# VHH binders against C-glycoside deglycosidase alpha subunit (carB): the designs that were tried, part 2

Target 1, 368 residues: C-glycoside deglycosidase alpha subunit (carB), of Microbacterium trichothecenolyticum (Aureobacterium trichothecenolyticum) (a0a0m2h8p8)
Amino acid sequence: MTALGTPIQGVTLYSFTRAFHGREYDLEGLIRKTAADGFGPGLEIIGFSSFRGFPAIDDAYAGWFRDLIDEVGLVTTSLAVNADIGIHRDRLLNQDELIEYMTLQIKAAAKLGFPIARVQISIEPDSMEALAPIAEAHGVTLALEVHADQYASHPRILALRDRYEKVGSPFLGFTMDWGATVSGFAPSLIEAYRRRGASEELLGQVVDLWNTYYEQGPPADQADHGQRFGSFIGLAARHGRPDLGIDFGINGTGLFGPARVDDWRTIAPWIKHVHGKFFGIDENGEEPSVPVRDLVKLLVENGYNGAISSEYEGWHWNYWQSPFDIISDEQAVQRSAAEAAGSRMITDLAEARTQLGAWLPNTEGAHA

## First folded at step 5 (VHH)

Design m5 (from e4 with D100P S102K; framework vhh_8h63_2)
Fold by ESMFold2-Fast, scan of step 5:
Formats: C-alpha cells, structure tokens, sequence
Structure m5 (fold): chain B 368 residues (1-368), chain A 121 residues (1-121)
C-alpha cells in the first residue's frame, strides 16, 4: 500500500542551450526568465556549461547565486556534472583523476545549493561506490542518468542497481530520462529532415524502420544494436542521402529509445530525479513521441516525490519553435496526468522546498 | 570548450594519397561518434566517413574502398586516409562529432576553418 507520489514541477536550463550559448540570455537573465514564465519551482542547471571556471566556485559567487535563486522564487534540484575524461587538451584522465574531478563537482553542487548531481552514464559501478561516502559527506545525492541507447533493464543499469543495493547508500540512485522510453519517431525531427530536402518516401521509411524496432523492443546485444544503427545509414544511402545517414542512426538508436514504460519499474525505488524529456507538442497539446501521461502515472504510483525537470530536446533541430513557448504545454500534460492518476504536481515553492528536503537525505545541511 | 582543429590538406595529383587529421579537445573523445564531412563547390555538404565510439565505421559509396577513417583515443585525434584520389574529391574537409553530453549542441558539428583538399589532373 504505497502512498501516491506528488512530483515537483521543474525545468532544466538544458532546454534553453541554444538561447544561452547564442548569447540571447546570460545565466542570470535565463534564471529570471524561467522563474517569470512559471517553469519552476524546480531548477536544474548544467554546471560545466553555465558557471565560469566550473567546478571552481568562489564563495561570494555561490552566495550571490543562492540569493538570486531565493529572490526569484525557485529551488535548485539537480546540477548536471561532467564525467568527461578529455577535459585536458593533451591527455585523458585516469580513474583516480576522474574521482578527484567528480569530487570537485560534488563540492560545487553543495556550495551552490544543489541537493542532487546528475552523473553521466559513462561512470562505472566501482566509481559510484567510491563516490558514495564523498556524496554523503557533502549532502549531495548522485543520480546517474539513464538515457537511450540504454534503459532501466539494460545489463549495465542493472549492474549499477545491484551495486547500489549492496552499498546501501541513500546518496546513490538514478536520473530517469524519458528519452529511453519513446513511443514514436519525433515528428519535429521528421519536419527538420523535410526542411533539409529529404523526400516524403525517405521520411516514411525512417518512421517505418523505427516502428519496426519499437515493436521488437530494445536490441538483444551490441551486435543487434550495431545492425540497427547500420540499417538507418543504409536507408539514407539507398535514397541518395548519405549526408543524413549518421543522423538517422544516432537519433533512431541513441536518442529515441524503444523500451516500454513499465521497464522503469526495475529501478523505480532508486529514481532520485527525472528529466521530463520531450521533442515537441502537437496541435492537440500532446507529446506525440513520448508517453508523458503513462510515465507520470508510473512515477505517481511508485510514490515519487522528487522533481520532474522538463527537458525540451527538440531545440537541436527545431529552430522554428521557441523552447520558451513549449515548456508550459508539456508541464500542463504532466499536471493533467498526475491528476488523472489521483495525485498532483507540486507547483508551490514552500511546499516544493519542504518535500525536496524530506525526500533527499541531508539536503538541509547542503543549503544551510 | 569543445574544439576541433583540422589539418593535413593540400594539393595532390589524381591517383595520389593524403591524410587529414582532426585534433579534438574539451569533451570525452572516446565516447563520441566522429566523422569527416566535405563540401565541394556547388554541392551540399556530405558525410563521407564516420567512426563510432566502439570502432565500427561507415563510408559513403563515393569513397568506399578508397578512404579509411581511424581514431587514436589516447591522442584525441581523428584521421582520414585518402587513397586513389579523384578530382571529384576536391572539397573543404570538416571534422564532425555526434552524441554530445548535456549542455552542448546536437548533433555537434563544430568546424574551424576546415582543411582544403584539391585534386588535380
């Protein structure tokens, strides 16, 4: 008899990467804009792309940042951290250097007031185990992102889950990324290919090929994955469009994961944060490629009280759609789905702060 | 930040060989798919070769059997070995990358000046 979850409404600034890196907004301006547009109260920020000198954060700057967040009426949820071993121009990080680099980012998260660090999928179970006491010491939960081409029941993800169970730390878990459980090839990307001169015949065959893989479910092994990838490349080449081949392969196998919604039940107790990934909203106000309603229902039924950070990822190709015009539509679908499941999304700042602090261990110590 | 620096282009006679290189920095090179795109005068940009993180390769039909893509993950360097060059291979050659980490553009197609390959004869 589990109580129904009341997830916290939020957004990731990753949704606005094009506007931010295009200098339409600086970080302060973007934070103020997201608060004013009602995308909060939860806020995720990408550390390595947003903060100058990251992960080195000055005490005065951290104080200014926390004061800004308080002023605009948001609550920090997740800091996206970098597991990039290529951070030095002339060498790769070894395992010990990676742990040291991750430790600096965990400290930055704590200093900036983030209770969660979103860890990239490339981290191994041994590294997550080694980082657990560091995470605990700083009051920062490590939430490894599960995204396509991986999924909840993927052998790598199950190995991480099994290690988490063995370690028994409440500071280890997952960020659920909805891109792992897509139900259709994104129409906004089909439109982008159309604008690049792809024929309707080719576009129809891309959709048909992805639907064939969706019916089969996730690839059986690495060889099957490679064959699926190659099939998208071959399709583009047969239509005289080899320029589109890698793009079809990457999106068809790496961005639009064919796993089913129920696959998430395998790791549901370890979900600490959610990327509410989506690629477009149609004329009916629905997401035609991501089963938002079923995903929210699963989270509610599993007692999820953390944040759902809406993540518009259509910005990579959908230059005609402002992410500022579409986030509210997706969040409306989330609220509607939570209500249909007998619960609600939390949109009140005070309630969000109270619930996030109770949901995550030692988060109060990270802020105060 | 992410940076790709192309080099090794030049003038070569038909039937000759040339290797172009791409030095990558600011991202986890070994985790990314990498490729070579080219743009000839009056033509659309074409992806001619790709190499996935696991080492599997792709080649456009126009270059298959003549070009070889390879990567050195220890040096963060991508190579394109071009053999049996034809006048039709004349183009600016650009290094490209796909599957970026969160907070970066996707697909990542960060090019510098490129490297010009001109095939005479």
Amino acid sequence: as target 1 above (368 residues)
Amino acid sequence: ELQLVESGGGLVQAGGSLTVSCAASGFTFSSYAMGWSRQAPGKERELVAGIYSGGSTYYADTVKGRFTISRDNAKNTLYLQMNSLKPEDTAMYYCATWYPEKGLYYPMDVWGQGTQVTVSG
Scores: ipSAE 0.005, ipTM 0.319, lowest interface PAE 10.5, mean pLDDT 86

Design n1 (from b12 with Y102G; framework vhh_7nfr_2)
Fold by ESMFold2-Fast, scan of step 5:
Structure n1 (fold): chain B 368 residues (1-368), chain A 123 residues (1-123)
Amino acid sequence: as target 1 above (368 residues)
Amino acid sequence: QVQLQESGGGLVQPGGSLRLSCAASGFTFSDYYMSWVRQAPGEGREWVSSISSSGSYTYYADSVKGRFTIARDNVKNTLYLLMDSLKSDDTAVYYCAKTYEGDSWGLPYFDYWGQGTQVTVSS
């Protein structure tokens, strides 16, 4: 019944964190390389780490940035913003202070030409409701990221969805992060542990332990989560490798979310942006740990016309492969999956700009 | 600027006690598992202890279990390591470490900010 979606191909610069922080590329160089390598047309940038003095953005700099994006043939999609209530060493921000801090970031997104602000998972429903009229005034959609250890049907996420329904603002929604719905322990991380001297027996048991939790589904509560985390530490210790325990725990419980693809149906109408998170491509050209094909099919079947920002996060442990060599392979899987679902990915700049403008709420009334 | 500032190290006799502090700023401290990692001269980094975002779950290396206590104050954005019954083998630079969070751009596993704090246990 719903018309099939035609998601827009894109990438987040977070994929290239090592190259950026290692000064291999400055921001301009990284944007130009991303465009030249064909990872666009959609572009997500992390505001806090990419723009000096963020969220204070000079008008001349913003103009230069928009001109650069136009010159290289990209379209800005999402600006990742910070909801850190701990920005003062001696106290937390109250709700009014948080709203003021978020307002500055929304203004920065608008000034830089980003139609979406990716909001961190810690923001409460009351704060999202308070930000809705500010988002509308500036023509910026707020998309709260759903990532592991949370998931679409998590009680907190459903509470946010219910508040969005009550508020009725088209400027409130979610950023879908595929890391919440992982179907296997990343083989590239297993290889990283092998390179650090882990035995094949230990590696097999790490995979088996994660698979046990996958069959059980997401943890029932915080105590269950803590016990799962501790079980990875205990496994490493039993093999004489306590140095690996915390890393097993972090990745096994905080990065590789065991929720199922269909779980996303609970919030599908509110998905405004997608982090196409992935950790590797195998010799068959497939992602062995993230069900990319099923995730793209779900988005297409639910009429998703927004951007999918490919987010390679294997760079945290995979030092033997360049992230610039792997993004195009994952994007090929996305295009193939969309075609198999009876649709396609949009890769043309003019078409992407037109569709993104129609997908997001009308901003003709925004004057700030 | 995102920063972790360690303090509280010093010279102490065997059997003595120290309290290390790590002041955090520029990120949502209450959203992260926090860890203490140490490095003795000529050795690799050794994980010491971790604490969950809420403080409800704590984990310790066997070498320090029963002697060290990790704690956090989410109101003050401060991580603590309470070190009792110190041994000469505890001599190391102690680093406050932030664990990976997918929502924290450019912050990989065990981020170290600054020089750490030196703990020396000797007579």
Scores: ipSAE 0.010, ipTM 0.364, lowest interface PAE 9.6, mean pLDDT 85

Design p1 (from b12 with Y102S D103K; framework vhh_7nfr_2)
Fold by ESMFold2-Fast, scan of step 5:
Structure p1 (fold): chain B 368 residues (1-368), chain A 123 residues (1-123)
Amino acid sequence: as target 1 above (368 residues)
Amino acid sequence: QVQLQESGGGLVQPGGSLRLSCAASGFTFSDYYMSWVRQAPGEGREWVSSISSSGSYTYYADSVKGRFTIARDNVKNTLYLLMDSLKSDDTAVYYCAKTYESKSWGLPYFDYWGQGTQVTVSS
């Protein structure tokens, strides 16, 4: 056992993807609004969608960005980076080229002041091992995101964990995504389907089908996963709604992961960052589909001192809910859960900066 | 830069066949489920077919089941739709589609669409 953790309150700008891509806010405007609305002090940004020319970052631009972050009273936590080998029109990246591309992104994270790079789930153990000395040289921790349709005890995730243990680098770990441990089909998505004309009978059967899979736990293998995906498509088709089939399958198998909270214990020591994924807040001020309170309790009890970046992902379907109006409600649940566990969330900027510097590996000069 | 480029559409008689292709670039094609979606004149988008990242699992709308075959070539980064026994109600613009984020895919989440390829089944 460890001392109780004091996770840092934060948000990921991914929560505001519709507003950003719809040009309601540019990056500066969105950062200023995030700070003003009190979603900090922690801030995660998606590199490939937010920074022009990513991963090429000018030194002058990086200085401007760091100055902006300091001015508004935030601390950068995680930069989401790419692992795509298909970035060229006519060819795939080989292993050396992938390492070179990842190295450019690690350098960009360091220049911008991000102590963590969120790595995509598709990267292989050999690549993470090869990147460990580069991560260390630049003072950037690599945190591979664990999200549905994978989960903490998934064979692929355990293979990564075993490689991390063998390598022994404190610069390798995971970003915990709460979407892997969902406890109910999101009511906000059921409402979105209702608004698209789905019958109450169909909606009830979608919920029932997902609950059946939740009781069974994660799929046994790729064939089981495919069968589950197909069962959601078949359900929609049987009700004369083939237009909803892929949506049911994707959300039911790829977004709402049926793993249990305790599954995270298999990789808890390697968790470097958290995506506090959620899809709605009900009339009782609770998240009805994500067990936020139990997830925060697990993090606190395992000594987690990193950031929890609230990630509202209901924006994919809930066009009637402003993401700027819902983040604070979810963060209140996180704070309450930490207090119930005998700890607290850090919301003070100076304390957050001090704790991140102590929590993550630090080579101070490499951040320059 | 994610790009999807459809080809292979055209004018065909009822009962005829067409093969649609979608050339993909700017992402790891083999990591994504890929889909075909169509839009007939004056109608909304209709999902037609999807194929898993490995090609092991394929899914079809009831309207095309037994007539269309979805396939992929992960070496060439190309998605195919083989259309047999075409009917006048198959007349539509056909789109190749994927999501922008690797942790999600499918409708309504598809943000990467090709320009489409027109299929017209003549009377």
Scores: ipSAE 0.006, ipTM 0.351, lowest interface PAE 10.6, mean pLDDT 85

Design p2 (from b12 with Y102S D103R; framework vhh_7nfr_2)
Fold by ESMFold2-Fast, scan of step 5:
Structure p2 (fold): chain B 368 residues (1-368), chain A 123 residues (1-123)
Amino acid sequence: as target 1 above (368 residues)
Amino acid sequence: QVQLQESGGGLVQPGGSLRLSCAASGFTFSDYYMSWVRQAPGEGREWVSSISSSGSYTYYADSVKGRFTIARDNVKNTLYLLMDSLKSDDTAVYYCAKTYESRSWGLPYFDYWGQGTQVTVSS
């Protein structure tokens, strides 16, 4: 019997990767544009790609950043951090080195004013347990991203959940990524393949193959996953387009997760942040491949009071449409869905700040 | 950032063998499917082989099945392509390819990484 949640509207700057890397906007310009366009109040930023010298953040820069966020009327939500053990060319990080590297990133998040760090899916339960007291000391919640080809009931995710239960830290949880539970192959990507010369017959068979896997549900194990990946490669090859095979495999198994929306109930109490993943908006203002309305309904019914960071990931293939034109449409679907569920999205800055501070763990005594 | 460095190419006669290597850095190698892609002079790119993150599952283009073996060493962050019974049609630049994965934020989508290594099969 949980009270209905009132999720906070937000966006991740990852949505604007093309504009940022193409130098259309620097970080300040992108933050100002995001605020002006009404995509806030919540703001997520990718730490290692957005901040020069990350995770080393000097005091003057951190002060400037916090002042900018306050000036434009946003609230920082999640900082995406790096958990790659292969960051050195000559060796892999051992567990102690990984914990040290993660600790520097947690300190950077606290210094920049981010209450959540999005941790990459590859991190092990032992490392999350070791980081819990560090997260608490700095007032930063660690939210491990559940992303395709994984999903809420995946054995690895359940093992992490079970470790979180045993540790009992309110600073450990998950970032829910909607790409794990899509309802169709993205039409915008089908159009991108069409523009790359793929035949209508091949495109129809890619959609049909993904729909077959959606009906079957997530792969039973790594062998099943490998066969699904290979089936997309084989499909491309049979149509004389081996150049598209890896793209079909990656997107069909690693970006468009076939798990059902209700699968999220397995970890719902541990969801600390949400990536409102989407790949396009159609002429009716709807997302044709991500069940946004059902996902928001689940969050509302589960009492979710955190932020949803709208995450446009169609930028990988859609070179003909601006994300600045469609994020507002996706956010309108989210607001509509929350209202249909008997609640609402929070879009007011003061209300967002108050609710985020009350919803996340007590950060009293946190130090950057 | 992601870096892939290919090596092991060269000139061989038909029926010969070569072993290509790809040294990977800047990402968690053991979490990604890895692939070999080749491009012959004046031709488009052709997928050759893929290997799963654990190394348990391998896939091959029909043109190389039974002649090539893909392998990986997750401790050394290295991908291999063992090429036996080489034919003139195998002449190409061979690229080590990492799949895009949304778990690594801020990386642009690329099918291919690295400079490639030239394989020439000729008498």
Scores: ipSAE 0.005, ipTM 0.362, lowest interface PAE 10.2, mean pLDDT 85

Design p3 (from b12 with D103K; framework vhh_7nfr_2)
Fold by ESMFold2-Fast, scan of step 5:
Structure p3 (fold): chain B 368 residues (1-368), chain A 123 residues (1-123)
Amino acid sequence: as target 1 above (368 residues)
Amino acid sequence: QVQLQESGGGLVQPGGSLRLSCAASGFTFSDYYMSWVRQAPGEGREWVSSISSSGSYTYYADSVKGRFTIARDNVKNTLYLLMDSLKSDDTAVYYCAKTYEYKSWGLPYFDYWGQGTQVTVSS
């Protein structure tokens, strides 16, 4: 029996990738828009796509950014950082070079005022261990993202958890991504395929194929995962639509993870941040493919006091709805679910700042 | 704006090897899943291999598994396909294709294909 958690409401700017890359909004405009629309108080930003010259952030720019965040009434939660080891022209980074590159990004997170860095899934346990003292020195928690095609009880994730347990650092943990525990193929994507001329027979069969894998649970190994990927491609080809094959494979095996909600209990104590991933809201105001209510209940029951960054990813295929119109609906489901679990979402800025500071390890003076 | 330029094809004998390259421009290459697709004479396109944005995950068609290796160089904006133990059935035009990965597996609905590079396996 633990005290119920009070998660902080927030959003990731990844939700607005189409608007940002389409030049509809610059970074400042997007921050102001999300604050005005009430998606805060928590704010996650993707560092390598949002900050020009990242991870090199000058002092004047960092000061301007922190002042902007204060002005609009938001609190920075997580900075998404890059773990791509292919940054050198002639070769992959070795461990020392990776640690050096990650250290620059940790410093950037601290300088910009982010208490958490979302680390990409490819970082190995030895590297996370080596980064722990750097993370602590800068007051930045490293939260490795668990997303499809991985899941909480995946052997790699459990190996990371076991290393975190041995290291004992409060600056190591996970970002929970709800895409790992999807309960249905997203109806908004089925509609997008319909708009691209896919037959109702093909659409029914792709849903049926995904449901078959959902009943079987996560793939047994990388070979099983590859066979599942290939089966979606083969399905498209059999219907004379090889142009949809890779889309079916990637979404069916990589975006819509078939793990169950309770799988998150294996790593719940190490969850430092949450991506509230979702793909659409139906006419009843519910998310038909992501079990938001069960996921929020699990977080509340496990005492989670961090932020949930709503992450709309339906923008990849849904060109007929604005992401600015549907995030508030998803956040309403989160608030309702927290209340049904006997708790609440924090939506007040002052309360969010206080709780985030108490929830995460904070070393005053570590921010640059 | 998006450009994909394949190279490295040619004529080889059965059992031979080739290395295909795809030079990408007009987009942030490191944000995208990349794929190789082939088209044999008179046939439709057949998927061959895919690689995630970071290179951490690779996927192969059963017909090429154990013989082909997909790789990428995100600094050079170049996708590779290393083809070993080539068979006559591998004869096709090979195309480089862009898919999107920028945090998770979401895709924009514009697949850009290069002009292709011809691979002919014949004695």
Scores: ipSAE 0.000, ipTM 0.322, lowest interface PAE 12.8, mean pLDDT 85

